# Designs tried in a protein design chat: miniprotein binders against o77086r1339to1564. Part 8

Target 1, 226 residues: o77086r1339to1564
Amino acid sequence: KSLEIAEQMTLLDAELFTKIEIPEVLLFAKDQCEEKSPNLNKFTEHFNKMSYWARSKILRLQDAKEREKHVNKFIKIMKHLRKMNNYNSYLALLSALDSGPIRRLEWQKGITEEVRSFCALIDSSSSFRAYRQALAETNPPCIPYIGLILQDLTFVHVGNQDYLSKGVINFSKRWQQYNIIDNMKRFKKCAYPFRRNERIIRFFDNFKDFMGEEEMWQISEKIKPR
Key: E = the ipSAE of ESMFold2; O = the ipSAE of OpenDDE; V2 = 0.75 times the mean of E and O plus 0.25 times the DockQ between their complexes.

## First folded at step 4 (miniprotein)

Design a9 (at its last look DockQ between E and O 0.39; V2 from the best seeds 0.00; counts 0 for: oily stretch 58-76 1.66, pae E 12.6 > 1.5)
Fold by ESMFold2, look of step 4:
Structure a9 (fold): chain B 226 residues (1-226), chain A 83 residues (1-83)
Amino acid sequence: as target 1 above (226 residues)
Amino acid sequence: STEELKQLLERAKELIDEAEKLARELGDPEEVALLIELAELLIEEAKELAKEGDLEKAIEKLELAIWLALLALYLAKELEEEK
């Protein structure tokens, strides 16, 4: 069942990912303007909704054993997402399990150790070296972590002038931008061979049923007071 | 000032049209298509800035669009030579 859930999450991600136009990504990295990047905004909103949806599913359970059972289910889903190269949903769920309101709750050592091992992929030391190496070895189909693409483009924009002097365009900046985007284009070309399962997709309900950050903290504090 | 903007806009459109024609002859290489898309985005941004009265920013965007269109055309010509 966990495999089927991962496949349907991946189908939904892929639908949104393939609609992102390359100019949207460049424009967002330059101006941070959501109105000029509508498909990108929908994709990043989907990431956040999935993460908050997962956190809410765990926090709403009153029984500690049921919470552990659901966390183990999410861990199984994440293992499938990693195998099918869906780094984006993988990180959305990892973000949920490693979030403050969830992480501070009492978990069995096995769960804590698995979450910690999953965090190695996104370790920011050496500029996300582990993730970049894994991605370089990945063949399509793949859904990459869009956040790092945006971060890289933002650093290129902030760290480089558009012009070296009046009338002289900064070629180095343009080629750095092109190289980052070329990697993204590589993965937009391939579709996943999964069939849509309407029962599972209806269960997701577009991941819209989630709590806000403040409410999550209040529930987390009720479960384990500080 | 406003006349300068109109001249730059016409120049950018001419270069994009030339680059697109050559790109079609080559089967629309992705590298050229990307540069054309970026140039077209900058033109639309410049038009919006001009409507808002930000003439200097609009000119800056058009100068960049012209450069990207020239780069697209240059790359397309290089790909044509390689056969």
Scores: ipSAE 0.000, ipTM 0.153, lowest interface PAE 12.6, mean pLDDT 79
Fold by OpenDDE base, look of step 4:
Structure a9 (fold): chain B 226 residues (1-226), chain A 83 residues (1-83)
Amino acid sequence: as target 1 above (226 residues)
Amino acid sequence: STEELKQLLERAKELIDEAEKLARELGDPEEVALLIELAELLIEEAKELAKEGDLEKAIEKLELAIWLALLALYLAKELEEEK
């Protein structure tokens, strides 16, 4: 069941990821205008919705044992997602489990250790070295974490001038941009050999059933007072 | 301005033509061809936007098209040097 859920998450992610056009990514890195990058925006919204959905699924459970059961289920799903190189949904679920409202709750040691181990992949103190290495060693099909791609492109954009002088194009900047985009393009051909399961897809319901961040904090504090 | 739009359109077309020429000489490498295709699509979108009166968006599309065309040219040159 956890495998099937991971497969369906991956199919949905792949469908959205393949729709992202390179111009959208480049444009967003430059101006950060969501309206100009509709497919990119849909993909990022999907990521956020999935994270909030997962948080909501956990927090809506009144029984601590049931919450632990759901967290363990998400951990199992994440393991499958990692194996199938879906870093998008993997990190979306990790973001849910490592979120303030969820993390502050009392969890079994095993859960805390698993979540910590997953966080090591995206250790920001090492500039995502572990993730980058894993991605470099990954063969398609793969769904990368788009956030880092956008960050890297933004860094190149801010750190380099478009022109070295009047009429002289900064090709070094363009080359750096290309390398980032090329790596993304390598994964755009996401051909996952999974069949659609409409029952599971309907269960997700586009991950629209989530509560706001404020409500999540309120519930969390009700479960475990500060 | 309409004049700015025309200038950008001309520049975009020139760069695409140059990129296409180099790409053909290299046997149309997929990476270069894709960038050219994307630039061409943006030019067409810009033309449509201009016809609809949205000059600002049209200019933005053309600027991006120029950028993609330049990238295509750069890649084509790099590939040529590697042969």
Scores: ipSAE 0.021, ipTM 0.405, lowest interface PAE 4.4, mean pLDDT 88
ESMFold2 (binder alone), look of step 4: mean pLDDT 86; pTM 0.837

Design q14 (at its last look DockQ between E and O 0.02; V2 from the best seeds 0.00; counts 0 for: oily stretch 31-49 1.66, pae E 12.3 > 1.5, placed apart)
Fold by OpenDDE base, look of step 4:
Structure q14 (fold): chain B 226 residues (1-226), chain A 109 residues (1-109)
Amino acid sequence: as target 1 above (226 residues)
Amino acid sequence: SPEELRLLLDLVKRLIEEAEKLAREGDPEKAIEKLKLAIYLLLMALYIAEKTGDEELIRQIKELLDELEKLIEQAEELAKQGKLDEAIKRLEEAIKILERALELAKELE
């Protein structure tokens, strides 16, 4: 069942990812205007909803043993997601497990170690070196982490002027942007060979059933007082 | 801006010329790099033009660019295999398509 869940998550991610137009990514990095990047926004919202949904699923359980079972289930799903090169859902679930409200709860050593090992992939102190290496070695189909693409494009935009002088286009800036986008394009053309499972998709219910951050903290503190 | 569109299209033209020269000199790899950049800049130009331009014309140009990308991928693979002459032939075809796309894009100015 964990594999099937991962496959359905991947199908949903792929559907949204393929709809992202390249200009949306460039525009968002430049202007951060959500209205001009509707497909990109839908994809990023989906990521956030999935993370909040997973947090909510864990925190709503009153029994510690049941919470642990759910965390272990998410870990199994994440392992499958990683194998199928779905970095989007993998990182969405990781963000849930590594979130403050959840991380502060008492977990078995094995769970803590697994989550730490997953976090090593996105170690920001090394500028996501492990993730970049993994992505470079990945063959399609793959759903990349869009956040890093946006970050890289933003860095290029902020660090370089559009024009070197009046009437002189900064070619270097455009080349850097192209290289980032080209890498993203490589993954847009590949489909996952999974069949849609309507039962599991309905179970997700578009990941709309989540609580806000404030409520998550309140529940977490009730479970484990400061 | 209209000025930005013009500048992008001018740069595309220069890149095409450079790619042609490189192809004639027997350097398909560098020619491919120039063409890839040219396609990217043209796509950016089209995006700028989408706000005010002819949607049908933009669609036609995008279709040409899709065809062009396939030819460039073929040329790149041929070059990796050491089949330089065949790669150059594909690049010549690609350049023709890109020139046509550029001509159409100039109508968006």
Scores: ipSAE 0.321, ipTM 0.695, lowest interface PAE 1.2, mean pLDDT 89
Fold by ESMFold2, look of step 4:
Structure q14 (fold): chain B 226 residues (1-226), chain A 109 residues (1-109)
Amino acid sequence: as target 1 above (226 residues)
Amino acid sequence: SPEELRLLLDLVKRLIEEAEKLAREGDPEKAIEKLKLAIYLLLMALYIAEKTGDEELIRQIKELLDELEKLIEQAEELAKQGKLDEAIKRLEEAIKILERALELAKELE
């Protein structure tokens, strides 16, 4: 069922998210050559695989009504993900539904309207203002969009000097860095109360069964020629 | 938004440079990790650009990323088999493809 699927997606995300070490994130933002980010990389790879897996599940269906049923199922899953504050999986699935090969297929107006509504949360206009407001109101447990955390830390590092003038430390920069890290620590420590369901986890199969972009476009163009 | 796209692409560039250094030092495992992160950030940059950017250019970049991911999987398997020189050759090819993808992505700015 859609709720159980969302819970298991969140459980998998949380397992990877909690393993990300704070030094991995800070050093990524400072671009240190000798450092590695193994847990961060696993988390970001998981995001990409989930998105492409979802796209493939939709495009492999030959019948238009079956594709609509699957899209509606993903929409239900996304609504559950939003309620449990899993923004990372939410965005992965939204990216799938809003991808070129999928969005160009003719969908019922109800589906189109719901996808547009979901896009409002992650609208990049005004520096993701809607998402940041939602996140600020969010209490743990939560899995935030890691890409924005990485952007914020890098923006603080690249866009601000360590010193405002000779001998004067840029405390605003240090406060911004601390604040971002403190919020991440809060979310890392709170666990979701879900029980692992091995049948659903095996169904996901680590989201490894997906098509490449060229194949997806070929299928999309076969369904609706350009 | 344009500033956020530019920041993401600059991050991708830095990750490519780091991966190239790690491959030259004979550390394919670390190079693979940097490339995977670069791919993630580039996909996020493309997601931001999809609403305003050239759809055909974005499609071309994504096709390059598909080839890139295939090379990374090959390199990862070769490293597991202990065939490190062959893994590094795959990574050198992957780095060149990612550099082309980044060059094209900068045109979306």
Scores: ipSAE 0.006, ipTM 0.278, lowest interface PAE 12.3, mean pLDDT 78
ESMFold2 (binder alone), look of step 4: mean pLDDT 84; pTM 0.833

## First folded at step 5 (miniprotein)

Design a12
Amino acid sequence: STEELKQLLERAKELIDEAEKLARELGDPEIVALLIEIAELMIEYAKELAKEGDLEEAIEILEFAIEWARLALEIAKELEEEK
ESMFold2 (binder alone), alone request of step 5: mean pLDDT 86; pTM 0.825

Design a13
Amino acid sequence: STEAIKQALELIKLALDELELAARELGDPEIVALLIEIAELMIEYAKELAKEGDLEEAIEILEFAIEWARLALEIAKELEEEK
ESMFold2 (binder alone), alone request of step 5: mean pLDDT 71; pTM 0.585

Design q15
Amino acid sequence: SPEILRLLLDIVKLLIEYAEKLAREGDPEKAIEILKFAIEWLALALKIAEETGDEELIRQIKELLDELRKLIEQAEELAKQGKLDEAIKRLEEAIKILERALELAKELE
ESMFold2 (binder alone), alone request of step 5: mean pLDDT 84; pTM 0.824

Design q16
Amino acid sequence: SPEILRLLLDIAKLLIEYAEKLAREGDPEKAIEILKFAIEWAALALKIAEETGDEELIRQAKELLDEARKLIEQAEELAKQGKLDEAIKRLEEAIKILERALELAKELE
ESMFold2 (binder alone), alone request of step 5: mean pLDDT 86; pTM 0.858

Design q17
Amino acid sequence: SPEILRLLLDIVKLLIEYAEKLAREGDPEKAIEILAFAIEWLALALKIAEETGDEELIREIKELLDELRKLIEQAEELAKQGDPDEAIKRLEEAIKILERALELAKELE
ESMFold2 (binder alone), alone request of step 5: mean pLDDT 84; pTM 0.816

Design q18
Amino acid sequence: SPEILRLLLDIAKLLIEYAEKLAREGDPEKAIEILAFAIEWAALALKIALETGDEELIRQIKELLDELRKLIEQAEELAKQGDPDEAIKRLEEAIKILERALELAKELE
ESMFold2 (binder alone), alone request of step 5: mean pLDDT 69; pTM 0.591

Design rb10 (at its last look DockQ between E and O 0.73; V2 from the best seeds 0.00; counts 0 for: pae E 5.1 > 1.5, copied fold)
Fold by ESMFold2, look of step 5:
Structure rb10 (fold): chain B 226 residues (1-226), chain A 82 residues (1-82)
Amino acid sequence: as target 1 above (226 residues)
Amino acid sequence: SPEDILKLLLEIAKLLIRYARELAEKGDLEDAIEILEFAIEWAKLALLIAEETGDEELKREAEELIKEAEKLIEELKRELEK
């Protein structure tokens, strides 16, 4: 039921994404203060919890064949997420599969090759060119990768003065910020047509059930000693 | 669309003013003033564009937001000086 899982992950992401207000994103890029951006913080925490939840689901399995089955299930979920334009959950799961504790384990060549191909989407060379191209070709509904939106706004903030001279507003800076925000708003206006499935939502349990990073590394090292 | 651009710029200014009021109520006066200055920058951009396009309704709205933010800044500065 990989499709249903992807749909429910997307509904949860969409609920949090639509609550993010424009000031939160602009202020975070300026001072990176989480307290001024509560809905943004909830969304980024959800991203991290989903990623750690997925890592934990894999690492808790003592049998190597069961771990491979679960990785293949996550890969199928990711393919569905990509087709429904949920880049946020897609990258959260990719981050899990490409994390140190997971990546270092021995996987079949097919799995390793698919994960490597998925990583091409987030390749930071050429300023995330592959992702930006994919996003530009994407029709709503869509949940974009919030990390890149924040990165772009931060770079605009750092790379441009607020004023060209005393009392003269730097319109170029504000125009760049406007374009980033306008693109974000385009995706907030559309809704996904999926129906809520409470059984699957309860299975996620808000992605709260995950191990800390140190514990994950210890388990990973027990599975495959260095 | 020029009208869509103006509406978004004004929306940003309005939302920033609301956030600043919330911070001021929590006692974060210096942060509130900083955010209000930010809001004025967005409203001034909208005002400049509205003046060039001749949009009287959005021009008036931009002017009102600038006045509101400036008034609040002066109130908060007086409170901060205490």
Scores: ipSAE 0.136, ipTM 0.604, lowest interface PAE 5.1, mean pLDDT 84
Fold by OpenDDE base, look of step 5:
Structure rb10 (fold): chain B 226 residues (1-226), chain A 82 residues (1-82)
Amino acid sequence: as target 1 above (226 residues)
Amino acid sequence: SPEDILKLLLEIAKLLIRYARELAEKGDLEDAIEILEFAIEWAKLALLIAEETGDEELKREAEELIKEAEKLIEELKRELEK
């Protein structure tokens, strides 16, 4: 069941990711306007919904044992997602498990260690070195983490002038942009050999069943007072 | 290869031009112009590299894309003034 869930998540991600056009990513890096990048926005929203959905699924459980069972289930799903090179859903779920409201709860040592091991992939102190290395070694099909692509493009945009002087284009800037886009393009053709499972898709229900940040904190503090 | 890079730069320019046309068709003329200006930057980069490598075919393609984008910008600007 964990494998099947991971496969269906990956299918949904792939459908959205393949619709993102290169111009949307480039434009967003320049002006951060979501309206000009509708497919990119849909993909980003999907990521966020999935994360909030997972948080909500855990926090709504009153029994600690049931919460642990669900976390363990998500860990199993994440392992499958990693194997199938779906970094989007992997990181969405990781974001849920490593979120403040959930992380502060008392968990078995094994769960904490597993989550920590997953966080090593995206260690910000090393500028996502482990993730970048993993991605470089990955062959399609793959769904990359779009957040880093956007961050890298934004960094290049902010850190470099468009022109060195009047009429002299900054080629270094464009070269850096090109390299980032080329890497994204490599994964744009995501052909996963999975079949759609309508039952599981219905279970997700577009990940719309989630609570807001404030409600999550309230529940978390109720479970474990400060 | 340098040729592969040039081809990709030109492809990006083409994609941007197409996207701008789609926006213009939707009535988003200002955004379309901005994207076209961005497309020209990519095409100019391709042109410069093509000049350095001596690839006359890709040089011509880059020049054509620049002209196409510039023409479309002027058309959209005229439409905005109406």
Scores: ipSAE 0.024, ipTM 0.495, lowest interface PAE 2.9, mean pLDDT 88
ESMFold2 (binder alone), look of step 5: mean pLDDT 88; pTM 0.860

Design rb5 (at its last look DockQ between E and O 0.49; V2 from the best seeds 0.00; counts 0 for: pae E 2.4 > 1.5, copied fold)
Fold by ESMFold2, look of step 5:
Structure rb5 (fold): chain B 226 residues (1-226), chain A 82 residues (1-82)
Amino acid sequence: as target 1 above (226 residues)
Amino acid sequence: SPEDILKLLLEIAKLLIRYARELAEKGDLESAIEILEFAIEWAKLALEIAEETGDEELKREAEELIKEAEKLIEELKRELEK
């Protein structure tokens, strides 16, 4: 069932990802103006909703054994997401399991060690080196982590001049932009061969049913007082 | 290579013009104008590279994109004031 859930998460991600147009990511990197990038905004909102939905599913359970069962279920889903190259949902769920309200709860050591090993993929202290290596080896279909694409485009824009001196064009800046855009285009070309399962999609309910950050912290502190 | 970069800059300018048309069709004329101005920035850089490399075909393409975007900006500004 975990495989089927991962497939349906990926189908929903892919529908939103393919609608993002290249101008939207370039405009966002320049201005961070959401109104000119509506499809990008919907995709980013979907990522956040999925992450908060997963956190809420765990925290609403009163029984510690049931919380552990659900975390193990999410771990199985994440393993399937990784195998089908859906880095976006993988990181949304990882963000949930590694969030403050969840991470601070006392989990079985096997769970803690698995989550820690999953975090190695997105270790930002090495400029996401592990993730970039994994992505470079990935063939379509793939849904990359959009946050890093946006971060890279923003850094290239603010960290580089258009000209190195009068009459000397900064081709290094343009080459960096080319590589980021070309990689995104490469992943948009191939669709996933998954069939919609309306029962599962209805169960997700667009990941709308989640708690706010303050409420999640209050529940987490009630489960494990300071 | 400079040729690959020149082609990329032209592609981006074209995509931005197309995207601006889509927003204008939805009624967002102000955003469309801003995006066309952005497209002109990309096309002007492509023009400068084409002049330096002597690529007359891509130079002409850059000039056509700039003129197309400028014409559209004028049309949309006129519509916005009505």
Scores: ipSAE 0.383, ipTM 0.784, lowest interface PAE 2.4, mean pLDDT 86
Fold by OpenDDE base, look of step 5:
Structure rb5 (fold): chain B 226 residues (1-226), chain A 82 residues (1-82)
Amino acid sequence: as target 1 above (226 residues)
Amino acid sequence: SPEDILKLLLEIAKLLIRYARELAEKGDLESAIEILEFAIEWAKLALEIAEETGDEELKREAEELIKEAEKLIEELKRELEK
């Protein structure tokens, strides 16, 4: 069941990711306007919904044993997602498990260690070195983490002038942008050989069933008082 | 290869021009103009590299894209003034 869930998540991600146009990513890095990048916005929204959905699924359980069971299930799903090179859903679920409201709860040592091991992939102290290396070694099909692509493009945009002088184009800036875009383009053709499972897709229900961040904190503090 | 880079730069310029046209058709003329200006930057970069490498075919393509984008900008600006 965990494998099937991972496959369906990957199909949904792939459908949204392939719709992102290169101009949307470049424009967003420049002006941060979501309205000009509708497909990109839908993809990022989907990521956030999935994360909040997963948090909500865990926090709504009153029994600690049931919470652990669900976390373990998500860990299994994440392992499958990683094997499928779906970094989007992998990181969405990781974001859920490593979120403040969930992380502060008492978990078995094994769960904490697993989550920590997953976090090593996106260690910010090394500028996502492990992730970048993994991505470089990955062959399609793959769904990359779009957040880093946007961050990298934004960094290039902010850190470099468009022109070195009057009429002199900053080639270094464009070269850096090109390299980032080329890597993204490599993964746009995501052909996963999975069949659509309507039952599981219906179960997700577009990941709309989630609670707000404030409510998540309230529940977390109720479970484990400060 | 330098040729591959040039081709990709031109491809990006083309994609930007197409996206700008789509936005213009939706009525967002200001955003379309901005994207076209951005497309010209990519095409100019391609042109400069093509000039350095002596690739006359890619040079011509870059020049055509620049002209196309400039023409569209002028058309959209005229429409905004109406």
Scores: ipSAE 0.082, ipTM 0.560, lowest interface PAE 2.2, mean pLDDT 88
ESMFold2 (binder alone), look of step 5: mean pLDDT 88; pTM 0.856

Design rb6 (at its last look DockQ between E and O 0.48; V2 from the best seeds 0.00; counts 0 for: pae E 4.4 > 1.5, copied fold)
Fold by ESMFold2, look of step 5:
Structure rb6 (fold): chain B 226 residues (1-226), chain A 82 residues (1-82)
Amino acid sequence: as target 1 above (226 residues)
Amino acid sequence: SPEDILKLLLEIAKLLIRYARELAEKGDLEEAIEILEFAIEWAKYALEIAEETGDEELKREAEELIKEAEKLIEELKRELEK
């Protein structure tokens, strides 16, 4: 059941997200060194594995009707993820459905329209305006998109000097950093009330069963020759 | 508010110092020193705000964090020479 799957994906995300320490994100924004941010790295890798796992589940199906059924299942899961404020898994699955190897396959118009609608949430126009609006309306529990947190901290670090003039502190820089970190702390502390389901967790198998990028393209081209 | 920002800056400095101690215990001494230098940067920002707001308690806390980090940096540099 799609709801239960979304709940278990969210529990796994939350376990990794709560382990990320504030120093890790600050150090990454400063020098992008993964060795100083081990828990952040595990969280980011989990995101990528989930996305590639979803792509692989779709591409391994040779029958077009079966592929459409699987895509519709992922769409149902994504709707639940959005309702429970798990933006990170939502984006991982959206990235899978919008990936080149999958997008180029011929889908019924309804599927294409739904994916395009979901992309509006993370549209980068006006600095991710739609996502930021949704997040501002969101109460914990929430798993935010970590990529934007890192991007914002990096932009604040690079784009702002520490002093406006001799002896004058750029308080605006520190205010921006404060708000980003404070929101992350708020979401780190709030737990989801879901109970673990070991059958579903076993089905995920840590999302380790996925194909590499080149293999996915080869299969996509076999399904729909250029 | 300025007080909330000051408290967060001090919290970050403390977390960075703790993280550096953990790295030093694992033998990652050069990385620990880099992180301590970063912690000092955060504590110095907190000190500047505390001086402007006149908060003597938080000013003392910032000064103590800077001294703690500087002392630890000296200790780790000596360990690197062994």
Scores: ipSAE 0.113, ipTM 0.599, lowest interface PAE 4.4, mean pLDDT 84
Fold by OpenDDE base, look of step 5:
Structure rb6 (fold): chain B 226 residues (1-226), chain A 82 residues (1-82)
Amino acid sequence: as target 1 above (226 residues)
Amino acid sequence: SPEDILKLLLEIAKLLIRYARELAEKGDLEEAIEILEFAIEWAKYALEIAEETGDEELKREAEELIKEAEKLIEELKRELEK
């Protein structure tokens, strides 16, 4: 069941990821206008919804044992996602498990250790070095974490002038942009060999069933007072 | 390969031009112009590399894309003045 869930998540991610056009990514890095990048926006929204959905699924459970059971289920799903090179859903779920409202709750040592091990992939102190290395070694099919692509493109955009002087194009800037885009493009052309399971897809219900951040904190504090 | 890089740069330029045309059709002329200017930058980069490698075919393609984008910019500017 965990494998099947991971496969269906991956199919949904892939459908959205493949619709992202290169101009949207480049334009967003330049002006951060969501309206000009509709497919990119849908993909990022999907990521956020999935994360909030997972948080909500855990926090709505009144029994600590049931919460642990669900967290363990998500951990199993994440392991499958990692194996199938779906970094998008992997990180969405990780974001849920490592979120303030959830992380502050009392968990079994094994759960805490697993989550910590997953966080090592995206250690910000090393500028996502482990993730970048893993991605570089990954063969398609793969769904990358779009947030880092956008961050990298934005960094290149902000850190470099478009022109070195009047009429002289900064080709170094364009080269850096090219390398980022080329890496993204490499993953857009490959399909996952999974079959659609409508039952599981319906279960997700576009991940729309989630609570707001404030409500999550309220529930968390009720479970474990400050 | 350098050739693969050139082809991708040209592809990006083409995609940007196409996207600009779609925007222009929607009436977003100013944004279309901005994207076309960006497309020209990509094509110029491709052109420079093509000149360095001596690939005359890709050089011609880059030049054509630049001309196409420039022409479209001028057309859209005229439409904005209307």
Scores: ipSAE 0.035, ipTM 0.473, lowest interface PAE 3.8, mean pLDDT 88
ESMFold2 (binder alone), look of step 5: mean pLDDT 88; pTM 0.850

